VHH binders against Protein disulfide-isomerase A5 (PDIA5). Designs and how they scored, part 3

Target 1, 129 residues: Protein disulfide-isomerase A5 (PDIA5), of Homo sapiens (Human) (q14554r378to506)
Amino acid sequence: WMQNPEAPPPPEPTWEEQQTSVLHLVGDNFRETLKKKKHTLVMFYAPWCPHCKKVIPHFTATADAFKDDRKIACAAVDCVKDKNQDLCQQEAVKGYPTFHYYHYGKFAEKYDSDRTELGFTNYIRALRE

## First folded at step 12 (VHH; from e3 with G54S)

Design f4
Fold by ESMFold2, fold request of step 13:
Structure f4 (fold): chain B 129 residues (1-129), chain A 120 residues (1-120)
Amino acid sequence: as target 1 above (129 residues)
Amino acid sequence: EVQLVESGGGLVQPGGSLTLSCAASGSTFSINAMAWYRQAPGKKRELVAAIDESGYTVYMDSVKGRFTISRDNAKNSVYLQMNSLRAEDTAVYYCAAYEVRGEYTYLDSWGQGTLVTVSS
């Protein structure tokens, strides 16, 4: 029989599986991880959320832009995972995506501005001043 | 805005099967995903399974291989096939909807609940 050398590719990896500069956190390691960073921008998301899917490339690019700055983290929390449901409730996440800025692990403010790489990077640069 | 009606709960023996159904009505155009949650007495409500409009599914670990969520988009309905039931599956099961409103997706539409009791 004739073989198909272009068999269907495997399913696309999830955001977490893509091994980017984004720190994918869970409830067990969220507080400890954030305490070690002067500035952390956290994206709380649900995997099926269309607004989340549109932002993911921008947030990922932002994490890559700051990957060499040890004081800065761009992190993500999948609020649908069992391990994260208590965390997302504790952080008062009511809609997805939600972006929080943390200073040495303490909540400072909600980021509610432009959801592009430029918007995120300008915000983080202003924090470094 | 969205109304969810569950059915199919009841008393079953360990190892038995049960199918839960949930019909959505009202502003259903906003629904991005539907889910089953459960709550045992004195415990926090927990996700059991969810399915989005594309057919992507999520299951809690303890039900994988035993429960199957499915969706009929034309009927705005979701189903939970529960097989190999155990006493720990005893809970009130709630249908829920994730809705897109403005720039956010929210989880704030819930059914009335249907009781599943698994006992000898």
Scores: ipSAE 0.560, ipTM 0.768, lowest interface PAE 1.2, mean pLDDT 88
Fold by OpenDDE, last read:
Structure f4 (fold): chain B 129 residues (1-129), chain A 120 residues (1-120)
Amino acid sequence: as target 1 above (129 residues)
Amino acid sequence: EVQLVESGGGLVQPGGSLTLSCAASGSTFSINAMAWYRQAPGKKRELVAAIDESGYTVYMDSVKGRFTISRDNAKNSVYLQMNSLRAEDTAVYYCAAYEVRGEYTYLDSWGQGTLVTVSS
């Protein structure tokens, strides 16, 4: 069960508010945005997900590593947001975090490997070859 | 396994208030976050509010400022205080638990639901 919270600290900036190289997508622009990229790795997450929190720095670093490649994108979808709930269901997201690879906006496969910067980077590099 | 039981639903007039309760039992150690969902007739189930172990809360836009989610560890319970209720808040409200299993967090535990009807 959940522990009693202490006095809530001031709200920390959300991942989306941090303005990283990660594309934070919503239901309205998800498909359109993905179609513009040859390779997109999408992280579906929930804010409270402990594994998501652990992976976010690695995923963010990966996004930054490929920020200058116009054909590659690292994107994230907050499945808790009102407008994203349908999207996450449509994409068959069952657990968090879930990583999907899209090729020109078309679902290709689920990424189920090392959730580290090196893991993500190696995967994306392999896709480019 | 985690069991969830909702209570507190009922009929209320527009502008009224209602508090929903959810009691969790069983193997609750895996629970990361608790949530309230609702499903109105002919509509899909939607997340209303959630609260995690740290007290972090999220709300759907339409209930912000009106609804408050809270928890009581001593009672293994989560609550949804609903104020300024509107007709569009009419729905079956479900308690849900997000559980950490292996490398993932899953939404796999649900209560039976409690009906909230807002009508004059």
Scores: ipSAE 0.832, ipTM 0.902, lowest interface PAE 0.4, mean pLDDT 95
Fold by ESMFold2, last read:
Structure f4 (fold): chain B 129 residues (1-129), chain A 120 residues (1-120)
Amino acid sequence: as target 1 above (129 residues)
Amino acid sequence: EVQLVESGGGLVQPGGSLTLSCAASGSTFSINAMAWYRQAPGKKRELVAAIDESGYTVYMDSVKGRFTISRDNAKNSVYLQMNSLRAEDTAVYYCAAYEVRGEYTYLDSWGQGTLVTVSS
């Protein structure tokens, strides 16, 4: 029943720390990881961006909907982390959120449609067939 | 367009404190969040702290517990209270603004920077 009286409370978890089906990528592993997936939809974001915060639950639910399909990834890149800033410049991300579709790691197109779970899932289903 | 002016930099001993201030002017209606970045010689610019319009804050790990960001919405100003300063905190500190335009948030408004030097 004794507790460590000096232990700080746990910090608030980031989206990455929440252990979702979203694949969180960094500059060091982005290219190699995407090459192994037939279809990857990547969300480039900033953690305080209001449009990003509104989309995060929808994108997370989309990742969960496809979690059992080994050919599909829903991935996220936090562009304010210093290890990701070069990647986000290389991918020409100018605003947040930005969604890119990659086919086996090759950039194919920007996703500009509805930022809802339904919009994302319909897009991904269309890519499969 | 948004203009950002920093102040409060200077020379301080290790363990000391400084308060940085940043005033935003111009078309400030678009500002959703304000941030402090820093750049030490030979290093890339890195985020130190940010605060959004609702008061939500983010800090880099090395400054947590030592630095506090705050915002005065009425004055369109942001402040960085820096305590327990270390030599590694020596850098030019830049104020930045995240601006909402249409369906996107952009980071393209920066101040000119204020130098903080932590040295014996």
Scores: ipSAE 0.449, ipTM 0.727, lowest interface PAE 1.3, mean pLDDT 87
Fold by OpenDDE, fold request of step 13:
Structure f4 (fold): chain B 129 residues (1-129), chain A 120 residues (1-120)
Amino acid sequence: as target 1 above (129 residues)
Amino acid sequence: EVQLVESGGGLVQPGGSLTLSCAASGSTFSINAMAWYRQAPGKKRELVAAIDESGYTVYMDSVKGRFTISRDNAKNSVYLQMNSLRAEDTAVYYCAAYEVRGEYTYLDSWGQGTLVTVSS
């Protein structure tokens, strides 16, 4: 069960509020954005998800590594947001984090491998070949 | 396995208040966050509020400022204080648990729900 809460520290910027190369998508622009990219790796997450928290730095670094490739995108969807709940359900997200690969906006496969910068980078590089 | 049991639902007038309770039992050690969902007639189930281990809270936009989610670890319980209730808050409210299993966090434990009816 959950521990007793301590006095909350000042709020830190959320992942979405941070200036990174990750595309934070919502239900309204998800499809349109993905269609413009040949390869998109999407991270579906919940803010409190401990595994999500661990992976976010690696995913962010990966996004930055490919920031100059116009054909590639790393995107994230906060499934807790009101506007994203339908989207996450439609995309059959069952657990967090879930990583989906999209080819020109069409779902291709679930990424279920190494959740490190190296893992993501190698995967995306392989997609380009 | 985690079991969740809701209570506190009922009939209330617009502008009134109500507190929902949810008691968790079983393998509660796997719980990362607790949440309240609701489903109105003819509508989809939607997240109302959630609270994690650190006390981080999330609310749907329409209940912000009116609803408060809290927890009591000693009682293995989570609560939803609902103030300034509106007719559109009428729904079956469900308690839910986010559980860590392996490399994932899943939302797969639900209570049976408690009906909240806001009507004059």
Scores: ipSAE 0.832, ipTM 0.903, lowest interface PAE 0.4, mean pLDDT 95
Fold by OpenDDE, last read:
Structure f4 (fold): chain B 129 residues (1-129), chain A 120 residues (1-120)
Amino acid sequence: as target 1 above (129 residues)
Amino acid sequence: EVQLVESGGGLVQPGGSLTLSCAASGSTFSINAMAWYRQAPGKKRELVAAIDESGYTVYMDSVKGRFTISRDNAKNSVYLQMNSLRAEDTAVYYCAAYEVRGEYTYLDSWGQGTLVTVSS
């Protein structure tokens, strides 16, 4: 009759804790990191965002696809973190997920198209041309 | 449209406790996460705590261990238990709702705010 409540399973690792090709950026390194890349696609997200959760695998796969291209980066910013709140505001993030394309660290445009691996990949390929 | 109404603010001494409440009404079905923000005099509004539908919580570093956000989905309410209050916690506290609209989640809804003053 001893209630052995099973301890809840440990929390799943966060996206940032996972070893992926996605660059997880914060306010302190955002600008400097972007300046080093010719093309950076940045995903601004909130952890609880359902659409963010859905697109994360696709974005991660895209990052992996371009991991060997030194001129290209896929990055992510958790806008919920204290240190990123100002950054997300500065970058005019209005909703989640928001995808911004940066050219050598300079904002170029918002990506508002197909949020699949194919969509992201095609977009980045087009940027390289 | 979602309406948010805060309550529970007031004057408290350092080390004291307060519980803020926020009741949501309207199109509450669109709410994905609820949050508390605060704005101190002369400072920017900042996220204090957030909680989603699954109970996932986020806290700003300065309130970790002192504040607890909780949600009652049946009552469409979110709460902020504030313990060990400090003078630096003095601010207008706002309830906020993250709403799913189309392909995005937006921080669209805000309460009018409730003043919390921590002073000796």
Scores: ipSAE 0.835, ipTM 0.904, lowest interface PAE 0.4, mean pLDDT 95
Fold by OpenDDE, last read:
Structure f4 (fold): chain B 129 residues (1-129), chain A 120 residues (1-120)
Amino acid sequence: as target 1 above (129 residues)
Amino acid sequence: EVQLVESGGGLVQPGGSLTLSCAASGSTFSINAMAWYRQAPGKKRELVAAIDESGYTVYMDSVKGRFTISRDNAKNSVYLQMNSLRAEDTAVYYCAAYEVRGEYTYLDSWGQGTLVTVSS
């Protein structure tokens, strides 16, 4: 007789499935969510992107650092999701990860600097000034 | 530059199976993930499935359980096994490569596409 192999362990939770202060946004709530925040830093990413994987912990930590500030948000958009592909195109995302800063939902600038917690934190702090 | 060449498309009956293949050449070292997209007439191109170097896979909901993407890194190839095909699966299927360049991953390499027609 054949012995059935044990079921593989469950997959690790995705970033979106993890309980963090990062707002995971989709096409349906992207605009309305951003409009409610004075400052939003959005990370556009693909799950398999090695650079995305590298920066996710830093971005998550940054989100947690500002979790008590209702005017500030760190958000993420999975561009691989079908419903987000149009959104990512509309936001002119060409590579991953891409970071955009929005002011009350309006695109302000692309963040192209230090992709560390310190970098993100300093940037957001500067925005509050 | 990465070149992608698809093969395996054709006419198949509903419920049938088909396997698509894609061979990558050129700067294949930059490829992080490979993917299959499809574009039906009058519709936008959509991601069908993707697979990275580690074997992590993503599928669109409508093909889960029916389609399987696999990758042979030694051959720089990606495959899409399509089972239980439906009429709505009719589309031009494109092979795509996500490439790491510098500090970014880009999706800018595409094959010419291969037509899959599911019809009785």
Scores: ipSAE 0.829, ipTM 0.900, lowest interface PAE 0.4, mean pLDDT 95
Fold by OpenDDE, fold request of step 13:
Structure f4 (fold): chain B 129 residues (1-129), chain A 120 residues (1-120)
Amino acid sequence: as target 1 above (129 residues)
Amino acid sequence: EVQLVESGGGLVQPGGSLTLSCAASGSTFSINAMAWYRQAPGKKRELVAAIDESGYTVYMDSVKGRFTISRDNAKNSVYLQMNSLRAEDTAVYYCAAYEVRGEYTYLDSWGQGTLVTVSS
């Protein structure tokens, strides 16, 4: 059965396992958590997604920039996890990464713009105004 | 476009083993990760296992330790070794490919499915 399988890479800490200001949400607490924030930008991702990997540092930095604002949150959902698959479907995630803006837990719009720290930061700042 | 063809499904007794194979053709250069999904009668399709081009793997919790996904990039193929099969593993198993297009990775390529029946 083993036809020259690829060797797995050494294990690295997942994004969720890293200590960041990003809220890693799951199906069980997604909606309740979002309701508590005036503005939430959510990144729906898959771990292997190359574009996701590129954006993660920028998104993480953005989360850190707003970490002291209780009204703002940057959150992430790993759509590969068993408990998140239904959630990602419900949120109409069609590709990775997908960024959704939520206002007090209600979907407002898809963020489809500059996927850099500056882009995210400017977007969130505009929401606050 | 990418075409996926599964093989290896069949009837097996509880505790038995089975190996599924999937061969990809077409625009395989766009494939980032390959995966196995399954859909049991009356249930939603669910991810069983996935593997990217680097060998990074993920598994459904209920199959961890029993199933092993492997990938041969040279053959554009993915395999699912299923051991210690249970009745609840009965389902149509689908091969899937995550493809990078533009600024996104999409899951939109599926095989026709292969039936795995675990029954005494």
Scores: ipSAE 0.832, ipTM 0.901, lowest interface PAE 0.4, mean pLDDT 95

Design f4
Fold by ESMFold2, fold request of step 13:
Structure f4 (fold): chain B 129 residues (1-129), chain A 120 residues (1-120)
Amino acid sequence: as target 1 above (129 residues)
Amino acid sequence: EVQLVESGGGLVQPGGSLTLSCAASGSTFSINAMAWYRQAPGKKRELVAAIDESGYTVYMDSVKGRFTISRDNAKNSVYLQMNSLRAEDTAVYYCAAYEVRGEYTYLDSWGQGTLVTVSS
């Protein structure tokens, strides 16, 4: 069948548009969302960052692994969106990707270990124990 | 380290056009994206457009369809073609570079800024 020549082709979906188990947060809902979760691991990123692009499948798989545990969230913040620039400055994000662990919305520590599904899931499982 | 030099700012009438240029020099091998930010008086600095080394682009909503970012890798340069300019586009425009260092990408290289004024 013939494609409509006046319509542009659909763009490839962004990470946020892929509708995964990752919670994509903005400055307006960040604090309220996190305070309802016992454990949240947040990835602060920029869409063109090559290390971010490599981690996205691993972080997404981690979010899926814990999707049925209502006390756990894997969240992401796109630091180049207008709505998020103040948040990323307030959270002292200096480089991408940056991973922060929050306990009931309170910053607890930076995650600076393996950026693989196994690394993330082992970390989160240790928090549940 | 990395040095960024902007040019092309000035005074232009509403509906007019202007091209901004930014040349990068120094340790440019680490640059994975270049961007234009702007800041109007009393307002927060905001991303206008960015382009990475593969040609992937991002634009803020209010400039989409009016501004085009492009790059010339041979000159280590990035350009912002600004068409259909409005008074709200008045700001200091800053060139910025995203640099990969080790396991991170940083945004800490900035030009000095070039003023764009849109007024009748």
Scores: ipSAE 0.553, ipTM 0.773, lowest interface PAE 1.2, mean pLDDT 88
Fold by ESMFold2, last read:
Structure f4 (fold): chain B 129 residues (1-129), chain A 120 residues (1-120)
Amino acid sequence: as target 1 above (129 residues)
Amino acid sequence: EVQLVESGGGLVQPGGSLTLSCAASGSTFSINAMAWYRQAPGKKRELVAAIDESGYTVYMDSVKGRFTISRDNAKNSVYLQMNSLRAEDTAVYYCAAYEVRGEYTYLDSWGQGTLVTVSS
């Protein structure tokens, strides 16, 4: 397996390209974006990670569920991109996916519970109370 | 548990070509993707190209159209064909592997590096 001379399959759109309610962040805008939100749940991921791929629909649906609440963001950082590698190191991301909760931009805790839409939405609802 | 061995680095003139190879051994069943990173002195390590088991590829912008990554999944090997080399491509090139363990994918397997020098 060296090179495929036939045309490669059409590129599938990346998660970022799929136009969802998820805020896709980079090192340049991460801190400033999070400071504006009372509650941000951030998914640090790698695109080819199987566990990341399984969670993406659930996290996306969670972002959609809270899209009208201006105090809440569901954000994602692609740690494979060059522009994000320093950020992921600074945030001590050791494996993918990693979920961090931030309160007005300050790290508060790692989310380690159920990786389903219901798990995420219940967590965020509890934070609003 | 995964060992990565690079080869193919060397000295080349601007506009020249090199092929880098990396073979993975050990507990290779966990490997989900393989990548090439590079680091020049005084610079941070940066992703050059990556390829996963399905053949999905990522390239940094400055190498698109010049470099091609490929993978032999049966051999757990990755290759980087480097064409139209420039002085700014001079760096130590590292092979890296993304491994699935439990509920996470980790990037903590790195080769020793192979030096590529592009000199006029």
Scores: ipSAE 0.572, ipTM 0.775, lowest interface PAE 1.2, mean pLDDT 88
Fold by ESMFold2, last read:
Structure f4 (fold): chain B 129 residues (1-129), chain A 120 residues (1-120)
Amino acid sequence: as target 1 above (129 residues)
Amino acid sequence: EVQLVESGGGLVQPGGSLTLSCAASGSTFSINAMAWYRQAPGKKRELVAAIDESGYTVYMDSVKGRFTISRDNAKNSVYLQMNSLRAEDTAVYYCAAYEVRGEYTYLDSWGQGTLVTVSS
């Protein structure tokens, strides 16, 4: 396993490749996964989007805060992936990031408030009550 | 407003190679990533490859290992090297740009398209 000395360093893992509490979904499993969760907040994103990159740590921390509650999910959909392009069109995602709240898999509302861990966690706690 | 001009399309035999080029002009400051999409007759337009300003790349599964996207920032240009071409790669190829505006990134800028035909 010796690296080529002239090769660039290996890239860091993508958000999806990291072991976090965020559920990374694709078109094939989106509906079925969401049906089994009472509350799901979904981030639709593109990996190069600067506003998405700023939110990723906040959204990841939010997912971790609720990791022990099996009825809550924080999910992400990479709309650039081939498998997800039809899904993102069906969900009417026009710009990145877009946040949707789903109740047992049914679209309930767009989340347009603070894109911070505190904003996300306050929103989800209010739904849980 | 950004203008995108593709070139390099044409007729090629299966197993052959072709390089597509796309030059961006106009208000290019908003461009966050550039991409190649393709559309075959009767099919939806699909992403083939994309590259952002940091060099991060994305490829559709069917072209991985055969196609390489690259960029020349000095020329505001992106290239698609297509190797080991197959009949299934026949399509109109479109250059596209992802642009940052306000709090969002949008996909609004498209070229006119360049036809690639893979035929024996």
Scores: ipSAE 0.489, ipTM 0.717, lowest interface PAE 1.4, mean pLDDT 88
Fold by ESMFold2, fold request of step 13:
Structure f4 (fold): chain B 129 residues (1-129), chain A 120 residues (1-120)
Amino acid sequence: as target 1 above (129 residues)
Amino acid sequence: EVQLVESGGGLVQPGGSLTLSCAASGSTFSINAMAWYRQAPGKKRELVAAIDESGYTVYMDSVKGRFTISRDNAKNSVYLQMNSLRAEDTAVYYCAAYEVRGEYTYLDSWGQGTLVTVSS
């Protein structure tokens, strides 16, 4: 007796659900995954952070730009997830977003430069040279 | 400066319920999300639940289906409805605020805590 409206579109997928070239890590697989990569740039984030939301398209595009280089990973850790809280404390993440560069899984430096695709890609290219 | 004041803790029997409240005051315009954390003796402080400005919520696995976080923007307050309480829920519960400052969101603002004891 009620006219059924068209179903609303599904909610937009989270960053992790979007099936991108970004490697989404959790505390259980972080160390072992990074040890297999010569260069990993890791974004530690909180899903509600406005600066994180602005950077996500740029970081995602960076991951896509290096998707064919098996020695490079662009990875992300959601620090609000239950499984990741200890990891983000261990890595001394105090603010979001935080970007760390790891060399074969060892912390090398914090990335504090431009949060644009160009900034990230120039940084990673310099690491290869 | 953001000040956070918790209330609503106390002693309750297993299976019982409590509602925790947290009121934020001071420079609240920077608050992006509010959260409840808890710390039991001898354990690390852990996130229980969080809610952002848009109403998006996160819960730790062990409280899903039993606890509900909600907010009242007019009062700059968040609430934690805790149902079906268990002995494992015994802890000091802390209100926390995620604040946007400059180019970062920080988790630096904490209340003094309110004790929840679940015991017979």
Scores: ipSAE 0.555, ipTM 0.769, lowest interface PAE 1.2, mean pLDDT 88
Fold by OpenDDE, look of step 12:
Structure f4 (fold): chain B 129 residues (1-129), chain A 120 residues (1-120)
Amino acid sequence: as target 1 above (129 residues)
Amino acid sequence: EVQLVESGGGLVQPGGSLTLSCAASGSTFSINAMAWYRQAPGKKRELVAAIDESGYTVYMDSVKGRFTISRDNAKNSVYLQMNSLRAEDTAVYYCAAYEVRGEYTYLDSWGQGTLVTVSS
């Protein structure tokens, strides 16, 4: 009595699959990549996290705003991926999203402020001063 | 507070199948996603599969094609259908709930665990 259901539409591209200026990092290259940047703001996230979904456009826009500055990067870590679970634990990620600022690869502070493009942009600009 | 109770664990032969169930109670309205973790002897706890309210699923690579996570929102339950079981799947399996609290999603609710042993 069960008929073959209609095939669902193809899934939307993931954040990582989208062409953006956000550096999507994994456990293998996380530290190495961060060491090459004077200032890196990293977003630790889970794909299903509703607050993560809300912030992703703002974070992406911020990354684009600074794409021409070689000393600055906005990066993201999917904590759900197998290879990133240890990384997220090591970085003491307790909730999603978590934003960490790194200076030449060293943890400096947690960003716990305005999660908008303006908020992120202002923060990064202040770091450059 | 959310309470999670697992069931369905047991002894199974390699190649066999098993279905785990987890029932959530308490403040279930805060649950965004539900997940299964496992911890084998001497190993770290690892995410096996997760599913959110919309049905979005993720799987660890080693269980893709063999395990299926599903969710019944009406029953506040999550299930893990495990097929083609292997010896390396032997572990205590834990149910977990991701909860939205304020501006964050946290993973802080765990079941007691259910043992799955795959052995000849």
Scores: ipSAE 0.827, ipTM 0.895, lowest interface PAE 0.4, mean pLDDT 94

